# Ledger of designs, part 189: VH-VL binders against o60147

Target 1, 175 residues: o60147
Amino acid sequence: MLEKNKYLYIFRHIQTNQVLLSQGNVLKKTALFQLPYPLQKPVAPNGMRPAKLRKDHWVPLLKVEFPNESMFQSVFMQLLNYRKYRSVQPLTSDLLKLPIPVRRRKIMRQEVPNTIADLADILNKEKFPENSVRLQLSDKSDSEYADWPPSVQIDSEEIKLSRGFREKTTVDEAR
Below, E stands for the ipSAE of ESMFold2; O stands for the ipSAE of OpenDDE; V2 stands for 0.75 times the mean of E and O plus 0.25 times the DockQ between their complexes.

## First folded at step 9 (VH-VL)

Design ja7 (framework fv_dargistotug)
Fold by ESMFold2-Fast, scan of step 9:
Structure ja7 (fold): chain C 175 residues (1-175), chain A 120 residues (1-120), chain B 106 residues (1-106)
Amino acid sequence: as target 1 above (175 residues)
Amino acid sequence: QVQLVQSGSELKKPGASVKVSCKASGYTFTSYGMNWVRQAPGQGLEWMGWINTYTGEPTYAQGFTGRFVFSLDTSVSTAYLQISSLKAEDTAVYYCARGTYYIETGFDYWGQGTLVTVSS
Amino acid sequence: DIQLTQSPSFLSASVGDRVTITCRASQDISSYLAWYQQKPGKAPKLLIYDASTLESGVPSRFSGSGSGTEFTLTISSLQPEDFATYYCQQDYEYPTFGGGTKVEIK
């Protein structure tokens, strides 16, 4: 088999709930470029500082196994497009009423339910074969953020975090 | 209202073990990591590692593996540092310090320190 | 690990003096740099986080600046209670501390 990538890994920040996508079980430093840089101390006059390199602050959220690389690439690219679309939407009036730190926290916290909902939406539109896509979650209750199509089989076993988790095993191991 | 309170000073013989406690109050214990920092007499600050209060898993800096163990009791919001097979070079003040997982840098609250003296 | 080099290792100053301490990182750490004050027998106290943000309750005579690999802590008019050792610290990667700068009376 010449297929290179058939797994999508999704990671979440342990405190902010921000989400990163990875084509492998190792979260590379370059994945941090998926994040909008939060407004902290500007590095330049109108700039923002990059995210920390602290890969040990990220844990797996879910893992998706596709039957082939073509299906993986389609879904992965669509998730990146959904993510980009969300990042450029005008803020609602409700969000604009909030102070910037509170607004940012609220937006970040929604990345997990939004990503799960987006994944399910993509899989519902793509009409893949029954039971062809396997989904494993760290917390199975997160599957309730969406209605899943017949193409999806949810693994009965969760990804272990407590006592089975090692920060280095699920995040970029080449430091 | 945030406070970190450490156990009292210890005088130990080489080869003994010591367990230092750090009790947190005034915040949600699992929302912040707990760091351990050592300061030998007359020396600077040295980061030993941290324990992820969310997962319970420790990370040790180079030089602090084997004899050093970080652990938690989340039911009493307490972190522990255990040092086994004590050596004279372990003589130091040991601090616990709260680190944010979030966007800020630095340790905003520190324990008062626990002096561990290892002498024959 | 990221190494932090502080200079000078010590300095002698008088009350009212302007004091500047520098911290250099072995690689770009953006603005993920904190400054601490430590008095003899006491735990370190956070003065500045994110390179230039003053911690609540810290006097305005303290200020921080810099980004990338070069950072400074400035005390604009030294007071008697400011004689202490100062440390920089990064947590862009695993945390590391500078070697410290002791500010003592002339």
Scores: ipSAE 0.055, ipTM 0.649, lowest interface PAE 5.8, mean pLDDT 83

Design ja8 (framework fv_dargistotug)
Fold by OpenDDE, second read of step 10:
Structure ja8 (fold): chain C 175 residues (1-175), chain A 120 residues (1-120), chain B 106 residues (1-106)
Amino acid sequence: as target 1 above (175 residues)
Amino acid sequence: QVQLVQSGSELKKPGASVKVSCKASGYTFTSYGMNWVRQAPGQGLEWMGWINTYTGEPTYAQGFTGRFVFSLDTSVSTAYLQISSLKAEDTAVYYCARGTYYITTGFDYWGQGTLVTVSS
Amino acid sequence: DIQLTQSPSFLSASVGDRVTITCRASQDISSYLAWYQQKPGKAPKLLIYDASTLESGVPSRFSGSGSGTEFTLTISSLQPEDFATYYCQQDYEYPTFGGGTKVEIK
């Protein structure tokens, strides 16, 4: 029996380094709802939710294959929770000393490593079966942002960067 | 086994309010979004919106804002649809349907539906 | 909103027939399309998701194909229990349904 929603794709914005979670290798418009509402309708470079999905602005960061949908959903929810938690945390004194635009840029630059670290932390807590989770990164060096539990098997091959989507593989077609 | 059980049929007068419940079981309630779908008699399916069961944030489809309110009681794994200022055109079967958290891969489980009849 | 147009709206067929239903999207929705079966007085039942993936428990006589803007549901050999209304649904954006296709006995 085929499992649903086993594959998590994480995309990063090429300019802002904002991160989007996706259940498919092609970004849905609704993925933008993961980003906070802007005060006005700005473009993604402003560090807020863009009005439109520009697929060419997003590239794959990593792909995760879970054993089943339940595990996927659990991790997905927790990732969103971690992101939300960070967004509401008080700013450090160092950040407060910076002009607002600089501050925003600095925070956004950390979204990629933070997301990777979050994923690792969540997976560490979940205690999934050994080698049951497959992780493929666009840049293998990004795996160094966190310590991964035994449940995670990191692929030796990097994913190809493709703006807005990742080409379907045999594994993806089996979804 | 996953089940969505909805409250029973309702007969209301115009201007009244109704609250339909959808109790979920057999899975982690907060791991899946809950959608609401309307079907007028003899008509097709209309997506009304969904509620994020984790955050409680509702999203309403166009045409279903104002009088329609999605809510949750996570302690009993139940989603609610409230319709206020009922109109005759609100007469329909209302379904709750489980989706993924960000509405993908279809709605795999449905409630049995709740008929709401609005008649003077 | 993305509009889905199903064709035909009504289809008369006999047991054993090959039945094909088409769903056209107003824009590219990749493979984010599902098919449902609904019988009178019952909730819709998911048949196909992601355009071509068969839902668990659904008979293999059902199949889905297509991507982008053109999609097809096929019943290879119509069975008595298959007489129902079928809907396509997209979730590339906020979900919308097709108008439905009623499959009736000839």
Scores: ipSAE 0.420, ipTM 0.823, lowest interface PAE 1.8, mean pLDDT 89
Fold by ESMFold2-Fast, scan of step 9:
Structure ja8 (fold): chain C 175 residues (1-175), chain A 120 residues (1-120), chain B 106 residues (1-106)
Amino acid sequence: as target 1 above (175 residues)
Amino acid sequence: QVQLVQSGSELKKPGASVKVSCKASGYTFTSYGMNWVRQAPGQGLEWMGWINTYTGEPTYAQGFTGRFVFSLDTSVSTAYLQISSLKAEDTAVYYCARGTYYITTGFDYWGQGTLVTVSS
Amino acid sequence: DIQLTQSPSFLSASVGDRVTITCRASQDISSYLAWYQQKPGKAPKLLIYDASTLESGVPSRFSGSGSGTEFTLTISSLQPEDFATYYCQQDYEYPTFGGGTKVEIK
């Protein structure tokens, strides 16, 4: 059986710490739709998202391997829903007192710990089999933002810094 | 194995209401959004909106607020479209379609369609 | 709303012909475009997503190209089962569909 899209690739912006989720090891322009605050001037009249993504500004944060596409899709959808919830929640009085640019930077910086906490929360609520979900981080200390369920196994090897995630080629099919 | 099965055709008078069902099978219902698409006789496809199957939160296109309601029953993996105060211009085939606003472009599985006819 | 304009609206072709359908967006939609086939009395079937990626199970004679505002669906060698109406659809913003192109037998 062919199993597709069982990896979740999570990227962070090198300066803002904003997070983008991707089903592939290279970011697509569609990923910008996840951001509540655009990094570039919007091209669309309603400001939905810019036409182009600067891939050199994004580095790997975390790679998640699921046993199948159904689990991947479930967790991916739930993470996007958590992001929406956070975007519509009332801001604390402390944040509201800050000038808008300062407030946005502070909120952006929290996307890394928030995404990791949300991922752990989702995995704790799901009843996945023991050691069925594999996490590989660029900085293993980022795993400390959350408590992980028995379904999660954290890889001892960190992701090397690169312009994207490295993947083993599966082009050699006929041997 | 993925299937979306819709309820049968409806013939209604103006002012009545109708509730169309879309039962999903072969996948985890809450992992994909459910879209509603309308096609009036002799016309093209028109997106009405979607419902987040995990949260139950609907999003409606501009022309489909008020009389149109998207809802779910996750225990039976079914999405519903309710139209109140039916008008002749609501005559159309209504489709449910699986997809996501964030994952990939397009809708990969569709229901067979439900014809709703509104006439005297 | 983003408007999609398909051309031509009607096309007469013979089996074996190369068929090209164009979809033009009112603004830049990057690669957020899908193509569908709809046969009379049937639901639409997804052919291509993300402008150029062929959906699983779709014959290789179908291909998509383009980005930004100009997109093309090509059928390299038309078969009898390909006579249908074809639609483009964007989801760069809230989804919208093109007006459709009916491909009929000559």
Scores: ipSAE 0.008, ipTM 0.491, lowest interface PAE 12.1, mean pLDDT 80

Design ja9 (framework fv_dargistotug)
Fold by OpenDDE, second read of step 10:
Structure ja9 (fold): chain C 175 residues (1-175), chain A 120 residues (1-120), chain B 106 residues (1-106)
Amino acid sequence: as target 1 above (175 residues)
Amino acid sequence: QVQLVQSGSELKKPGASVKVSCKASGYTFTSYGMNWVRQAPGQGLEWMGWINTYTGEPTYAQGFTGRFVFSLDTSVSTAYLQISSLKAEDTAVYYCARGTYYIPTGFDYWGQGTLVTVSS
Amino acid sequence: DIQLTQSPSFLSASVGDRVTITCRASQDISSYLAWYQQKPGKAPKLLIYDASTLESGVPSRFSGSGSGTEFTLTISSLQPEDFATYYCQQDYEYPTFGGGTKVEIK
């Protein structure tokens, strides 16, 4: 049986630090739907779903290779859930003391580390086989945002992806 | 083996409601989104929307808002499509199909389809 | 919405023939295209995803190619069980289907 896609690409917005999950190395327009509607009331920055996908505004954060499609799918769905959960949680007292623009900026700054932490937490709970998940970061220091389970092997080399997309490699073509 | 089994054919009057079920088995239900696709007699396929089986969040395609409601019962790995205020033009075969539009792997498994006939 | 235009709408062929179906997108959808086969009274069956990746269990006589706005499904040697309607589907945006191509016996 041919294995389906098992690669997760995560991008961050260069201005807002919002995060998008992508199976493909080219961002889909539907990826924007991961972000809250502008008029909705989330804990996440309000009004932060762009109407258009500007690929040049998104830079790679990390790439994850899973052992199989099932594991990928599970983690992907859970990441979406974690994001949603966080977006609907009440604001902390400390945040409420801040002016709205400052509050929004502070929340946005936390999306990247939160996403990384979410991923680590999910992987810790999943208990995948040792060294079965390969993690490659654009910035290795980002790995410090979380404790990773034995299932995760962090690559020593940083990813070299273009903004918003990456040209297909032999590995990508083998999906 | 992955299977999607839908409820049986329905015959309804205009103005009535119908609820179609899609029971999934052979995989982790909450790991894959569920899509609904409509096919009118002799016509092509229309994507109606999908529901996130983990969060329960539905997304409706244009033209399928208001009268169409996606729901879940995760305890029995079942997705539901409810259509209210049925019209003659709602006569079609409705399919559930496994997939998540964030992931470009297509709809790899389909229910057998449920024919809904709306006739006075 | 992204429109997918399939051509031809109808195709008559014989067993053993090479069959080619084209799907044109109204805008660049990268490789986010799938192909389905549907037989009368049955649900669609996934054949190809990501433009060129063969779904598990699908015969190797089926192949997909293309990127951007032009895509092609090819059946290298048509078999009796291949007479059906074929649909392309994009998921770069909200999913949309082509109008279908009915492959009939000549």
Scores: ipSAE 0.377, ipTM 0.816, lowest interface PAE 1.7, mean pLDDT 89
Fold by ESMFold2-Fast, scan of step 9:
Structure ja9 (fold): chain C 175 residues (1-175), chain A 120 residues (1-120), chain B 106 residues (1-106)
Amino acid sequence: as target 1 above (175 residues)
Amino acid sequence: QVQLVQSGSELKKPGASVKVSCKASGYTFTSYGMNWVRQAPGQGLEWMGWINTYTGEPTYAQGFTGRFVFSLDTSVSTAYLQISSLKAEDTAVYYCARGTYYIPTGFDYWGQGTLVTVSS
Amino acid sequence: DIQLTQSPSFLSASVGDRVTITCRASQDISSYLAWYQQKPGKAPKLLIYDASTLESGVPSRFSGSGSGTEFTLTISSLQPEDFATYYCQQDYEYPTFGGGTKVEIK
């Protein structure tokens, strides 16, 4: 039986750097529907549209473990609100001067640093107990996009992309 | 109290159009997506597609492109299904159902269903 | 599309019986499976989501198990109000439903 709603799994697209949030350790197809269309949607199929769900193209970015469901729900809802705010902000004049494919790539590349910064901002506003929130990253250098509060403990072990969010196997533990 | 309330039954002739409504209450409309599910008489459940309530972007299942249109009016927390050029095989109960893009599976709240009968 | 095969399609049972319904997916869907109950003239009601999590307000006699490609719904002691059609549904890919299992009185 799955543990009750205390994990947040964050994925990134290997080509576009777009970010998807999930409560499960495997993405479902409809997770793509959380992606905004910040530019007018093009007519041409597959030419200039946001990434499709090809599950092997989405890799772990970050796993967040909360001590209980209430803390998870509070942070998760706030993170969704931050993503909503970002998606409705007007594009800068500099971005609007770029061709649509270049604008899209530039906006998408910022989703990883933006998501990490938003998560840290939310956790800094909340007054959680020291070391109560555990982060595990696929690339620990991504933690440098933000300053973390005392409530956060960053795991020294990185997530292996080939393993995804899977638990250690008996073979891994036997060493 | 979360509720999805659909418009009443419709009796239409082939070639007509119909617009079914699904009014949501008791939650933040844009935080959950809206699914449409069809059930022909004596048949099982068939997923038609989904609309992102935040962006307004629809996604249609195979077989439900062209004549079927999903839309929203977020000011009144209402989703719409429009079917144009109605055919006898469109006779079915149409359900709206709340889903989420970020939690594990399941449609936790459903409308009561709208019977659309296409006859003659 | 991912195909879901339910078995049996029809089942006759008596009050107090233990009822088991199986749902098999054509591909690995992890735990992204839900079970619904539908009574004649009514909308489906969510019973179980994420393969084994009981929806709030659903009686404890209902339980779900499985992962990957094989899933089961069990009713431990069938009650008169449980005679209905049951559907499994996946949301791992674009949603699809099983063909349904009709549970009728013996």
Scores: ipSAE 0.036, ipTM 0.635, lowest interface PAE 6.3, mean pLDDT 82

Design ob1 (framework fv_lerdelimumab; at its last look DockQ between E and O 0.03; V2 from the best seeds 0.00; counts 0 for: pae E 13.8 > 2, placed apart)
Fold by ESMFold2, look of step 9:
Structure ob1 (fold): chain C 175 residues (1-175), chain A 121 residues (1-121), chain B 109 residues (1-109)
Amino acid sequence: as target 1 above (175 residues)
Amino acid sequence: EVQLVESGGGVVQPGRSLRLSCAASGFTFSSYGMHWVRQAPGKGLEWVAVISEDGSNKYYADSVKGRFTISRDNSKNTLYLQMDSLRAEDTAVYYCAKDEGWSSGWYEDYWGQGTLVTVSS
Amino acid sequence: SSELTQDPAVSVALGQTVRITCQGDSLRSYYASWYQQKPGQAPVLVIYGENNRPSGIPDRFSGSSSGNTASLTITGAQAEDEADYYCNSRDSSGNHLVVFGGGTKLTVL
């Protein structure tokens, strides 16, 4: 219970590249309510919010370990605020020129880089101790979307789990 | 044209049950979450419940949890509210509403005209 | 903690500008939507997100937010704008609860 409250888990959708933030290593159905869509048109099931959570469609993007609950909660709530802010901003003229299906796909494809940049922006503004926050990515090249503060230690090993962040129990290690 | 028509309201005694229905047309019903929202006479709006597009997720206000059951039949384009153990404070106009919002804020873009439920002796 | 607070009543002179406010902790994380309700009628969505108008809503209606407060502004108020106005948003607790403000009765003098 304590360890789960110190970790931020971020998932990516295998088809759309949409992003979900999680306090736990397994997505709950409630996470789907993080997914925005352009508020102008009805949601297409495959393009925006899926009708149900298919846990095998969401793969690890990154995992962040914080030294305490207070730091985790601050960063998690700020990330949610960044997503709310972005969802209501006016679209650029370049996006508005695109056909609606193409525009939606481009917006969704930006969720991974945008989320990583938002996380780094928050961590750069926080005054956390050096090497106090451990970041692990599924694709280490994704770290290139942002400049990271000295507080962040980027793990040299990538996440190897393909579904969820399921972790072995102590029983498995004992055998 | 989106249309939502509630039915099943009436006068009932406390402790009894009612089932409300909401007939939907003019949109792909199975693609949207649906809400029940109520309004007691002379009072404000109170959210009651929401059901996901495929019916697999249901959430309730604390005031009705354990007594009310939201459900849907996507083959009939119909939303339901089963109301058990009715109390006087459940007296209200009950609206069904189509969900158009996502996780950044739920908003109900189309509402039915409502059906009146009166719980009295 | 997750309640949305609105003034119960406000008045505006015909043709003048009025602002109806909605305050709550959840509004730091989620934008409000605004509904107009005339007597005997169902609510009608007038503003969603921060400042988006559905089709058919006059441009005299606008929305804004700052901190924990969202506002609905009506410029050049008309007699037909006399109604109850509700804000709604998500509960900040992370549950899938929807909350409405208590409503504001707008009187056009």
Scores: ipSAE 0.000, ipTM 0.476, lowest interface PAE 13.8, mean pLDDT 80
Fold by OpenDDE, look of step 9:
Structure ob1 (fold): chain C 175 residues (1-175), chain A 121 residues (1-121), chain B 109 residues (1-109)
Amino acid sequence: as target 1 above (175 residues)
Amino acid sequence: EVQLVESGGGVVQPGRSLRLSCAASGFTFSSYGMHWVRQAPGKGLEWVAVISEDGSNKYYADSVKGRFTISRDNSKNTLYLQMDSLRAEDTAVYYCAKDEGWSSGWYEDYWGQGTLVTVSS
Amino acid sequence: SSELTQDPAVSVALGQTVRITCQGDSLRSYYASWYQQKPGQAPVLVIYGENNRPSGIPDRFSGSSSGNTASLTITGAQAEDEADYYCNSRDSSGNHLVVFGGGTKLTVL
C-alpha cells in the first residue's frame, strides 16, 4: 500500500458479523462510531457497540484499491450513507416479533452481504474506468453477493490474515 | 513456499544482448505484477522495470528504456528481461521481485536471490 | 524522476533506538516501503505502508510518515539489525513507477 488514502478495508466482527470501514488495514478507534447502536454493555457478542475497539476481533472482509483518493472518498462516503439509510428504515413485522437481542443479531448478520451489495451498487453507478478498481476478498465466495461492474477486478487470491488482521503477504507465507 | 529464482546472468561485452529469466512458484503468478530491480556492485538498489499481471502494461526506468524489454509467460510462471545494447553501467545483480498485488509499481514483497550481469570489454 | 534521499550511514548502540529517514516529494502522496539488505543477500521487506510489518519481522521495527518524509524506527536495536536499509515509493513524476532511496548503512555498536 504505497499510495495514501486509496485503499478501503472492510472489516467484519468475528462474532457478530458487524461491519466497519477503514481507510487502511488497521482499524482506528474512531471506526466504532460507524456502528448504529449506542455504546452499551455487554460486549459485541450481544450485538452492541463495544466499549473499546478490540482489533483482534475484526477481520478483513475485503480490500478495495481505487485509482485515487478522490474515488476512494466518494465510495467511502456513499457506503456510510447506505448504511445509515438502512439503519433508519422501519423494521419488518417479522423482526419486530423477535426479542431485541435476537433482532439485533439477525440484522447484524445481514451487514456483510448488504455491505458487499452496497459496494457493488455504488461502483456500478460511479462508472469508473474498466479494471480500475481492484477487489480482494477474504472469502472469494462473498463476491457472489453482488454483480460487479467492468471497473472491478476481483483478485484470485484471498486476503491472508496476520497479526492484527493485517494482510499476510506472500512473503509471510514463505517465512 | 514462495520462490523466485533468477537465471541467465553472465559476462557479456558492451553492445551485446542478454536475457534473464525468473522462475516463480508458491503463488498465483498471473495475479501479480512483477519487477526487475538491479544493484551495481557496492551501490544501491535501482528499479528497472515492472510488468502488470497480464503483461498489458510495462514501465521502465529511463536508464534502460528503449534497450530493455520486460515480459512474462504466465503459463510458465516465468518473468523475463531482455537486455539489448548492454553498457558497462548495466553491470549489476538483477533481482526479480513480486509486486504487492494488482498494481504495477507499488512495493515488492518478495525478492529472488538475484543473478549477476557483468558487462565488460 | 522523483528522488528519495537517505543519510548514507547511521549508527546505534546495542539496545538503543534509531530512526532512519527518507525524504522526497513523492512521499507526500505515497507511503514508503523499507527493505533490509545484509551483505551478500537479497533485500527483505521490513515495513510497508504507514506501519505494516510482514510476518516474521520483529516488532522492534516500525514505520511512520510526516509531510514529505518517511521513517523506519528500530526500537531496541539488535546486532543482527546491522544492514543497509532502503526506502522506496511510487514515483510521482510518471517516468518511473518505483524509486529507491540511496540507502542507509546502519552500524550497531
Scores: ipSAE 0.023, ipTM 0.592, lowest interface PAE 5.6, mean pLDDT 86
Fold by ESMFold2-Fast, scan of step 9:
Structure ob1 (fold): chain C 175 residues (1-175), chain A 121 residues (1-121), chain B 109 residues (1-109)
Amino acid sequence: as target 1 above (175 residues)
Amino acid sequence: EVQLVESGGGVVQPGRSLRLSCAASGFTFSSYGMHWVRQAPGKGLEWVAVISEDGSNKYYADSVKGRFTISRDNSKNTLYLQMDSLRAEDTAVYYCAKDEGWSSGWYEDYWGQGTLVTVSS
Amino acid sequence: SSELTQDPAVSVALGQTVRITCQGDSLRSYYASWYQQKPGQAPVLVIYGENNRPSGIPDRFSGSSSGNTASLTITGAQAEDEADYYCNSRDSSGNHLVVFGGGTKLTVL
């Protein structure tokens, strides 16, 4: 019997605040598919493509433990859909008035608040049991970006990563 | 009114070069990425290349990489495609297209009428 | 060829509903956009970002997506809807950053 994955890890870039989702404590190259089209001037990391991942530039933002794999899958897929939806919305006139580098930096800075708000919105729509979802934040003040449902218990402590955190993508994923 | 007008197409021999232009008007050209997309006679659409709004980032389809160069002149609101080492398979109508969106949901919202490139001996 | 799969042809009777589908792994990460192309004309964007219509596109056009599949639905098809329809999507996984479906020719009977 294999253990079911019930953990969601979210990472942020140390300079840009760009966000990556992972279904485990190992950040894989395929997570880069979540990032914008690589035409934007890169601030960091070097290369936005799956082949160029500098894991030392990504730190845990939060970790979510779900009661079971089914609930994890539901929330994870919804979060990807929220991110996908955000990616195609037209830019506001306020953003379009900014110089391109300033505009890029402002948009990237919003990924952390947006991801946290999206996660909370999804969890508020789900009817999970009280205190059944454990949310660990590297910085507890990030919990202030959203209103959380009774199903969520919040801890602020160091998110521990396995020794394999920086391991390369497996052969199956590098197809 | 957004308008894109391609020019520079024509008949060329295999192995030769051709330069396409796309004149843009009706929007702030320097704020948007631009694409080249081609369509062989009676066939579907095939993406060719894209250039960022400031011209610093460029990407190409594998079929044209190393032979084609995309560029732009924001002072003239003009997009270019330099096509070297042309092959019969490059025969197509070439469209320039405006990219809409900022970062990750890009789509081509306006297209020019196209310019025909025929590579034949 | 493209990485997105479309059926090459579909028919619909005047006033009836038709659904055109697009399938590919990139659709798990990015919404499809849909383009209408009539003979001798440039493509025209009809749907973007799952189900958004540009100004001037009739309400009868709608989009949906689930997993690796995107669909364009035309409700109450009209004669002027006869055209080729292409889906496209973004792909950041390799050398092809934009991919188009092979196109579906819609015939209104």
Scores: ipSAE 0.012, ipTM 0.578, lowest interface PAE 8.3, mean pLDDT 80
ESMFold2 (binder alone), look of step 9: mean pLDDT 89; pTM 0.927

